# VH-VL binders against Monomethylamine corrinoid protein 2 (mtmC2), part 2

Target 1, 218 residues: Monomethylamine corrinoid protein 2 (mtmC2), of Methanosarcina mazei (p58978)
Amino acid sequence: MTNTEIFNKLTNAIVTQDIAGCAKLTQEALDAGISPLDIITKGLSPGMKIIGDKFEAAEIFLPQIMMSGKAMSSAMEILTPELEKTKVEGEEGTGLAITFVAEGDIHDIGHRLVTTMLGANGFDILDLGVDVLNETVIEEAAKRKGQKIILVGSALMTTSMLGQKDLMDRLREENLRDSVKCMFGGAPVSDKWIDEIGADATAENAAEAAKVALNVMK
Short names: E, the ipSAE of ESMFold2; O, the ipSAE of OpenDDE; V2, 0.75 times the mean of E and O plus 0.25 times the DockQ between their complexes.

## First folded at step 1 (VH-VL)

Design A08 (framework fv_alirocumab)
Fold by ESMFold2-Fast, scan of step 1:
Structure A08 (fold): chain C 218 residues (1-218), chain A 119 residues (1-119), chain B 113 residues (1-113)
Amino acid sequence: as target 1 above (218 residues)
Amino acid sequence: EVQLVESGGGLVQPGGSLRLSCAASGFTFSDYAMNWVRQAPGKGLDWVSTISGSGGITNYADSVKGRFIISRDSSKHTLYLQMNSLRAEDTAVYYCARWGYSSGYFDYWGRGTLVTVSS
Amino acid sequence: DIVMTQSPDSLAVSLGERATINCKSSQSVLYSYNNKNYLGWYQQKPGQPPNLLIYWASTRESGVPDRFSGSGSGTDFTLTISSLQAEDVAVYYCQQYFSTPRTFGQGTKLEIK
């Protein structure tokens, strides 16, 4: 089987909501010497995009997308320890990523992918989870003033996206804006929005998020 | 060698029920999504239902939704189709078919079992 | 739903001659990320179950003779039998697996002239 063939099989396991198959194929890919990052970016993430597109087109509904999420989660349970094995101890240059999903938003799977990719690329991680109050984010940043920090927030709804502006406003009010970098993502988030709120970056997907974050922290 | 063997077909009255079975061998059963595809006499192929390898996800054609239930038993390597409230239009040869390893094409098919719904 | 339409409904070809069967999808079955067409071809001989011939529009299934080939992309696909043999008499179906429900063409009956 070629790497392209295994990636396509992983993509289809996500699309067909095959939880056990997704886990098994992920382990087989690792056993074949395929990197954890390639499994995620070339196999699993494309499947999540397909099911997201189908959900938007009303070809599938909430139960199916949730089950694709469970398939992804089963694969990530296998991949996370492998990604952790590649971390280099004593690395100070990259910094801390404080990751969170905006208040009022509970969409977890994309957030976990971004968080995992950041960790795999040398970031220390403080994951605040979903439905996170801006106050909590600000408090965590304030406790670590003087540390290299990037705030990585996502919002999948326009109402929760407006919270990103509030966060930026509060960082300025608390005199913390210059102490952190800010990267926001999610379906409603655009380069125009980032410019309007005065944040540092956005990224289209989880793989891009890690690359962009590394560039921002230089 | 992959083998799929259907059973349970027969003559049934409209409104009746019937349960089809498909015995699978020659592959790791739980790794593959399984399907029922039917073919009315002299007609083309018509997808009926899919069940994921884990059994956690099922899909149905609109024409059978609410009446048919697909299920599987990993320990027995067997796929099932419980057919309720049968109609004359359900008369067909029912094939058990496997999806080609995480893909939606049908790579192996059983010989089929005939279901006749008639008064 | 993606509707699959085959042409012709029936085709008579002399032994040793080329047979060509066409299939159209109501929307593209090409996925831009992997550049693959989610399209397969099946052969069904009288009294037998369907048998997979081609998947990904042009990939021949293991054990299928090389006289069978698939081509096309997006919405227009072709199955070609380069030199018809007696055992090729069958009904041929195209199928899309881009979206649910999985749908088949109505079938093309191939006969010997």
Scores: ipSAE 0.000, ipTM 0.421, lowest interface PAE 17.8, mean pLDDT 83

Design A09 (framework fv_alirocumab; at its last look DockQ between E and O 0.02; V2 from the best seeds 0.00; counts 0 for: pae E 16.8 > 2, placed apart)
Fold by ESMFold2-Fast, scan of step 1:
Structure A09 (fold): chain C 218 residues (1-218), chain A 124 residues (1-124), chain B 113 residues (1-113)
Amino acid sequence: as target 1 above (218 residues)
Amino acid sequence: EVQLVESGGGLVQPGGSLRLSCAASGFTFSSYWMNWVRQAPGKGLDWVSTISGSGGSTNYADSVKGRFIISRDSSKHTLYLQMNSLRAEDTAVYYCAKDRLGYYYGSGSPFDYWGRGTLVTVSS
Amino acid sequence: DIVMTQSPDSLAVSLGERATINCKSSQSVLYSSDNKNYLGWYQQKPGQPPNLLIYWASTRESGVPDRFSGSGSGTDFTLTISSLQAEDVAVYYCHQYYSTPWTFGQGTKLEIK
């Protein structure tokens, strides 16, 4: 089987909520020498994007997205130890990633994957979860003056994405904007949106998020 | 049962360097943030630096920022403080202190265990 | 930075009497989200490292005698020793762990009258 065929089967396993098939295909991909990052980026994450888009469009409902999340979790149980093998401890820390899903948004599967990838790549994690008030994010950042911090926010709906602008405005009002880096992701988030609100970066998928965050924190 | 043992202190000239170590035992080392706190002779407690359980996050008091580097080695259960460009005002007993709350709770915690301290004297 | 100010600098109390030590923070250390005061108290005896007595402003650390109690909220905090024992002679420090940099009070020396 070609790598493209394996990736397409992984994507389909996520979309069709095939938990056992997703785990099996993930192990087969590793055995074939495919990198953990490629399995996530080219196979699993595309499936999560499809299911997330369908949920936002009200084509599917909570039970289906939860089942797709279980398929993803099954794959991540296999991939997380492989990702951790490449982790290196250094004298200077990478920083703290404060991870959250915008207020009004409960889509946590992609968020969990981003959080896992950041942790595997040397970040400390403060995971605030889903449906998070901007006030909570501001307070957590304000408590850590002098610490390297990146705020990693996700929004899978256009309505919850507007909260990212409010967060940026609040950071400026509280004189905290220069104290943190800001990376926002999610299906409606674009480079144009990041430029408009004055954030630092966006990432298309969870594997890219870790690479972009490392670059932003240099 | 929980023990923290500092070493590496001594007499050093201004502008010199010194590396402190803190050997930890009796707890899951990588699950806790660790701290260095100093106390100048006859003075109060002065926080110096902190490091997360994974080593991913660090923070420093303004007075030492750019001169001191905190690090840890999980395999050796040891915390370090590399002190560069030392000044007379850095003279103090340096304590290794453990966060009471576990790593994933966050960075803000009281310190439940402290070592006996190691004296650093910066003098010509 | 949050400045911690203790009063008095030194206090002499007779054995068996109540000792009261105050601590003020320059800004609130009460986190509204969890309703906890990020404040602790330490005891330091000569030649020894500090020992944690109280955290979350009023929670007694395991093994600490019940004569020690903490109270207060926001910016004003108190450590009380209800019946002073000879072993309680020490310097006491308050500590805020709400916001970095972590800061301590200047210390209060407690001695027997």
Scores: ipSAE 0.212, ipTM 0.649, lowest interface PAE 4.7, mean pLDDT 86
Fold by OpenDDE, look of step 2:
Structure A09 (fold): chain C 218 residues (1-218), chain A 124 residues (1-124), chain B 113 residues (1-113)
Amino acid sequence: as target 1 above (218 residues)
Amino acid sequence: EVQLVESGGGLVQPGGSLRLSCAASGFTFSSYWMNWVRQAPGKGLDWVSTISGSGGSTNYADSVKGRFIISRDSSKHTLYLQMNSLRAEDTAVYYCAKDRLGYYYGSGSPFDYWGRGTLVTVSS
Amino acid sequence: DIVMTQSPDSLAVSLGERATINCKSSQSVLYSSDNKNYLGWYQQKPGQPPNLLIYWASTRESGVPDRFSGSGSGTDFTLTISSLQAEDVAVYYCHQYYSTPWTFGQGTKLEIK
């Protein structure tokens, strides 16, 4: 199979919630010499985007998203060790990435990918997990005042995305906004939204997120 | 056995510079935040600086911000403190201290191991 | 900054008697997410570096004698030595590691009466 064919199959495996197939194809791709990053960015991530879009359009529901997430997770279990091998030693001043999924949201696929990519690119990682209260994020930011920090929030649902605005408002209220960088992602998140809430950046996928974060932290 | 050994202390004039080192052994060096804590003669403990396991994150006390630079070399298992523009009030025994919790915990931790310290005297 | 204030500054206690040292933080050091107090206690003997005694307000570090105990929550903490021994003569410090900058109490000098 060509690389393109395997990418398409990976995408389809995510979209159709083929967990076993996704894992198998992932291993096959690695065996074929495809980089973990390419597998993620060209195969798996496009599938997750499709799933996100379908969810937003009410074409699929939470169970399907969760199953797609499991498919993604199965792939990541294979890819993570490979990514860690290429992990770059953090440069002085890269900073701490505090990653989380918005309150009321338990979809961690994108979150896990972003977290992994940030780590691979030299960020220190504090992963707060899913369904994270804005107050928790604020507290963590406050505890680390003076450190170079980027908050990296994910939201898959429009409803959970709205919480990002509240987070930004609270950061301002607590006089923490200037002490942290803020990046948000997820299917519903747009550049317009980022501008509206006064955040620093967004990214379309995990690979881009890492690059954007590096730039924002410079 | 965990060991921390500071070096580099000495007498320096105001405005001068000094570089401290802390050689670490007995634990996975890159897995822990490291700290510098100082103690002026007959005084209490004063946190100076901290650095993450990877070295990507640092923080400083306001009293030394802009003058001191904390760094580490994972290959040498060594922590450093570059001290510039030294002042009389910087006179102290400087300890390197290890965070008790792993670096991925990220929420701060007490210091479970300390070196014996190295004396820095800033005087004209 | 969180200010740590110990009381008393100095304490003389007879051998075998209870010693109590208090520490107050200007802000709560109780973390809501894990319900832990980010408060530690150190013992520093003359000519030695500090030695960690207690962390999470009440957890003894390995090797620390049972006569040492920590209590309290939020902003008020106490270090207790149930039966003072001769080797316990030292300066004791409380330490918050809740929020940077990390800060210590001013220290309490414990002597034998």
Scores: ipSAE 0.018, ipTM 0.561, lowest interface PAE 6.6, mean pLDDT 90
Fold by ESMFold2, look of step 2:
Structure A09 (fold): chain C 218 residues (1-218), chain A 124 residues (1-124), chain B 113 residues (1-113)
Amino acid sequence: as target 1 above (218 residues)
Amino acid sequence: EVQLVESGGGLVQPGGSLRLSCAASGFTFSSYWMNWVRQAPGKGLDWVSTISGSGGSTNYADSVKGRFIISRDSSKHTLYLQMNSLRAEDTAVYYCAKDRLGYYYGSGSPFDYWGRGTLVTVSS
Amino acid sequence: DIVMTQSPDSLAVSLGERATINCKSSQSVLYSSDNKNYLGWYQQKPGQPPNLLIYWASTRESGVPDRFSGSGSGTDFTLTISSLQAEDVAVYYCHQYYSTPWTFGQGTKLEIK
């Protein structure tokens, strides 16, 4: 099977919520010598893009998205150890990425992928998980003042975006704003929003997030 | 702040019509499914209808199918409920309610913000 | 349709004591593929709309006091208030969002003894 055929099958497995098939195809892709990063960026992520577009168009709803997320998660269970084997240390520590899903958000479909991609690109990781209070993010950043830190927050819902503004306000109140870089992502987040709240960057997808984070930390 | 403000309630005779409105602010209106939920005086909560962020998908409780039409206008940030062929059992306070989960999660969601409600009374 | 049955219809509990409200669904609201219970709890104070307390059966909404907790799975669910405060006097509703039509329990009125 050609690499293009494997990528198309991976994309289709995500779109059709074929959890076992997605895991099997992921292992087949690894066995064929395809890099974990290519499997993600050329096979799996395009499938999640299609699912997001279908949801926006009201063609699918929560159970289907959650099943596609489970398919992605099963693939990532296979790929994460392989990405860790290929991790290289930056010339001078790339920095610590503190990753989290905003308070009030409960799905972590993109969060795990973003965290994995950051780690694969040389970041040390502190993964705070989902439904994270801004106070917790502030506390972790304050403990590590002086380290090279990027805060990476995901918002899956518009209500969670107000929490991003609150986080930026609190960072300024605690005199931590200059100690960290702040990147926010998720479907509702725009460049205009990033400018409005005074954050540093946004990215459209996990692969872009890692590249944007590296650039911001320079 | 998220705000939902209903209007258009009132007294109407059986067989009559009313159009309810819900003005929404403080969130990206098109990103969420919106709902109507009603509560008859002294009674519990009764889900009425839902509509997708784009307006392309709708669903209704059996008791109102064919009589009520949910719609939304994204340019006005307003949710509507056209109620036709009203019956005495439609008497209730009608709430506008926002899905907590965005449209990426589909229609099944708890409701995190509710309006103050508007009273509809159907009586001869 | 999934019928949601709450018990008791009303209860009176002394300040500082534990209050327990049960909700039973006529069908499972556990979606096995994601292992989540599509079950929420609401508080409605007199003259006000409902307020979301708990979703996914056990996840507390932001700003809800720690004394509120949810538990259970499948068809049997419980809302617990660990130490009743005066402001907790309200009617409480469970809600399934697993399949249409979305349905609520009949409500449980909580009063101070």
Scores: ipSAE 0.000, ipTM 0.424, lowest interface PAE 16.8, mean pLDDT 82
ESMFold2 (binder alone), look of step 2: mean pLDDT 93; pTM 0.950

Design A10 (framework fv_alirocumab)
Fold by ESMFold2-Fast, scan of step 1:
Structure A10 (fold): chain C 218 residues (1-218), chain A 121 residues (1-121), chain B 113 residues (1-113)
Amino acid sequence: as target 1 above (218 residues)
Amino acid sequence: EVQLVESGGGLVQPGGSLRLSCAASGFTFNSYAMNWVRQAPGKGLDWVSTISASGGSTNYADSVKGRFIISRDSSKHTLYLQMNSLRAEDTAVYYCAKAPYSSSWYPFDYWGRGTLVTVSS
Amino acid sequence: DIVMTQSPDSLAVSLGERATINCKSSQSVLYTSNNKNYLGWYQQKPGQPPNLLIYWASTRESGVPDRFSGSGSGTDFTLTISSLQAEDVAVYYCQQYYNTPLTFGQGTKLEIK
């Protein structure tokens, strides 16, 4: 099977909630010598984008997107160890990434992938997990005296995206905004939104997120 | 293949100082977080300090904060622990331990043989 | 701080019999995004450094015999040795690596009955 054929099959497995097929195709892609990063960016992520777009348009509902998230999770269980093996040499002083999500299986998986890629690219990681209050993020940032910090948050839906604006407002109110960099991601997050709330960056996918974060922290 | 060799331990009076070293070989030293873990005679394991692969992040146990300084030298592939204002309760075997990742949120896959620090009057 | 508590403090088991060691964390060490428990088990024999036996609560480290198994999730974890061998006499420690400070249980001393 060609690389294009296997990428299309992976995308279809995500879209059709084929949990077992997604895992099998992911292993086949690795066995064929395809890089973990290409499997994610060219096969799996396109499928996640399709189902995310359908969910936003109300063409599918929560049970379907959760099942697609489970298919993605099956692939990530295979890919995470391989991604960690591909660690790139990092520069000293890259900084600390504080990562967090509000909730949601598919959102959790995407943000875990971002966290893994940041770590593989030289960032120290403090992962706060899911259902994280803005107050908790602010407190953790305030504790790090003089450290290079980037806050990395994500939102799957427009309602959780509003929490990103609240976080930016609170950072300003507590005189912490200038002490951190802020990168936000997720389906509804756009460059216009980032500019409007006064954050520093966004990224289309997990692989791009690591590259963008490195650029922001220069 | 992975080897961690500690040195610098010995007998010291209360209030004195010691610098421990851990020479690393057989892996890409600069890619992994490193840790110091101590064990008092007949007691359990106590985590002392961690340093990230980049050296940009360090953490300490409350009992040693302000007295101990963890550092690393990427060119020499060596981890250090500068111990100041030593107390009797700092008496322990000090182990150098490697994380399998660039951050400290993973278990320690390799340990050195340890170096004994004795703080006595 | 996440406090790790092991039980029992010491255990004597006959050769060939099953040994069970428990570990409890004061708060969950399950990370929901990757569905992994940030819990490991170490074996320490007299005069030696600790050796990693199990990570992610249930994954055996390379070279560790099949008789060792880990189980549990969230706050309650178990290390099982299905058929005790003479070389298994050691102190066993659980460790959480979910958050700093990194913390270990107090240890369980395993002896031959």
Scores: ipSAE 0.000, ipTM 0.421, lowest interface PAE 18.1, mean pLDDT 82

Design A11 (framework fv_alirocumab)
Fold by ESMFold2-Fast, scan of step 1:
Structure A11 (fold): chain C 218 residues (1-218), chain A 125 residues (1-125), chain B 113 residues (1-113)
Amino acid sequence: as target 1 above (218 residues)
Amino acid sequence: EVQLVESGGGLVQPGGSLRLSCAASGFTFSSYAMNWVRQAPGKGLDWVSTISGRGGSTNYADSVKGRFIISRDSSKHTLYLQMNSLRAEDTAVYYCAKDLSYYDILTGYRHFDYWGRGTLVTVSS
Amino acid sequence: DIVMTQSPDSLAVSLGERATINCKSSQSVLYSSNNKNFLGWYQQKPGQPPNLLIYWASTRESGVPDRFSGSGSGTDFTLTISSLQAEDVAVYYCQQYYSLPYTFGQGTKLEIK
């Protein structure tokens, strides 16, 4: 099977919500010597874009999206350790990404993909997970004063998004704002919101997030 | 800030036609599904129709299928509802409502986070 | 279609007291994979459009006061106003967004006693 054939099968597994097939094809792709990053960017992510476009077009309902998310998640469980192994040591200029989902929010598949893409692009990762208190984020940043740090937060709901403003306010109050870069994402997050709260960036999707983060850290 | 402004409502005779418009501003129009929801005088909320952000899919309540057509013009940031073969039972305030956003497959699933002021349609002889 | 039924149809509560509105769906609106209920609550004041109060059954929309809370799972849901204020006089609607067609409850009219 050619690499293109494997990528097309991975894309179809995501689109058709084939959880077991997605995991199997992901392992076969790794066994064939395909890089973890290529499996994600050329096979899995295109499938997620297709299913997202179908949802946006009201061709499918949220249960189908969640099943595609499970298929993606099963592949990411296999790929994440492999991506960590391919990290190039000596990336002194990149920095640390502290990744988290806002307090009150438990959506983690998108968060894991963003975190994985940052790691694949040379960031050191400190993943705080989901439902993370602003106090926890502040503490982790304060412990690492003097390091190149980017805080990468996601919020899915407007109430969680308001927590991003609170986080920015607390960074200023504790004289930590200049010590970090801040990138926020999530459906309610806009360029206007980023400007309003005085954060540094936002990104449209997980793959773009890594590129934006690299530019912010220059 | 998000704004939705409906227009085109008025008095129309049974069997007549009317076109409603909803001018949208303050968000990336083509990234969001849009809805029409109506409310008859003194009654509850009734969902009428939805259109995807790119216009690739539409859906309708059974009561209006075959008579109403939802559409959008992304260049004008405007949502439309073409209402044909109007009946007395279609008398209602028609609201434009903003639906889902798509940033990532797991982000932004909230229905009708913003509504317009509504436009009144009266079907009467 | 998923049928949404609210109770009571109308409710009178004294200022500062607790108001409770119930909503039942004819089938579950819980997506078990992510443990989210596809249920929202809207407030509509006379002459105004509806305003989103709560989504995912229990998450408050931006700007909604803490006295509003949502609870429940599956088919049985409750909107609670812990300390009624004069500005809370309105009709309240529950809505499922689990599947098309989107459906609303018939509404509960909340008045001050």
Scores: ipSAE 0.006, ipTM 0.458, lowest interface PAE 9.8, mean pLDDT 82

Design C01 (framework fv_cosibelimab)
Fold by ESMFold2-Fast, scan of step 1:
Structure C01 (fold): chain C 218 residues (1-218), chain A 121 residues (1-121), chain B 112 residues (1-112)
Amino acid sequence: as target 1 above (218 residues)
Amino acid sequence: EVQLVQSGAEVKKPGSSVKVSCKASGGTFSSYAISWVRQAPGQGLEWMGVIIPIFGTANYAQKFQGRVTITADESTSTAYMELSSLRSEDTAVYYCARGRYYGSGSYFDYWGQGTLVTVSS
Amino acid sequence: NFMLTQPHSVSESPGKTVTISCTRSSGSIASNYVQWYQQRPGSAPTTVIYEDNQRPSGVPDRFSGSIDSSSNSASLTISGLKTEDEADYYCQSYDSSNRYVVFGGGTKLTVL
């Protein structure tokens, strides 16, 4: 099997909610010498993007996206130890990433992947988890004035995405906006939305999120 | 070895429709994204749309919505692009191109040889 | 909802290095991967760089890609120019909001 065939099978395992197949294909990809990062960025993350887009378009519903998330989780259980072996020490001054899933949203699939990729790429991590109130994010940022911080929020629903505007408004109101960088992701989040609310960046997938976060923190 | 083989050149009248085929061989078909990209003489590449056969889903560039239809037959590993209400400005070489999937990191790893469609009175 | 802008043409002598830029009109260039395609006269395009800076098998290491967030642009660099490098080069990215593939206008490279 070529690498391209393996990646396509991984993508389809995510999209078709094939939990056992996803784990098996992930192990086969590692056994074939494919890097953990490539398995994630070229196989698994594309599948999550497709399923997220279908969920947003109401072509699939919560049970399907949850099952795709379980397929992703089974792969990540295999990949996380390999990523930790290859982890690069953070560059001096890389900064702290405060990661969270928007208020009203309990979907942690993309959140776990984004958090893992940021850590693997040299960020210090403060993971607040899922269904995080904007007040909590503001409080954690305020405690750390003077530190190099990026707020990394995820939302899979349009209703939880609207909370990102509220967070930006609160940062401005509390005189904290200029002390942090803000990156938001998730299926409904677009470059147009980021520009409209005055945030700093968005990314299509978790590996791209790490790349974008590094560039924003320069 | 992967190869995309397109149907032959076509000459069409304004207002008619054209349907170009793209047959994939030497690799998997269903799980790949097949895009259609055109190029008018001496001009740049213009993306028209995509089909993802395994999902049965297609997406089209705004400019071509309502005029283009992209379909796939998994049993024959063939993708089709039909463009209606042809104008002289539609004279171009039409390419099919394969992406691993449809998204940010997906590049076109194989291209068809191109099909020249000439729209003339 | 964005455009990718390339110079219409660039020229350089054999053995020298040339750089072709690709600038995104709105949103960050780093928000989506950038690919580069080479098209020789009478041929279909072929990939020389994918995912910002990766080379397909068979593409010589004289070809490299980079991203510069400060200028909001991607660049294709070709060192040790050879006459067979003479071609049109296209950058390509992805618009996540519309789910569109976006091509740059293309750059004609002349090697003289």
Scores: ipSAE 0.000, ipTM 0.422, lowest interface PAE 18.5, mean pLDDT 82

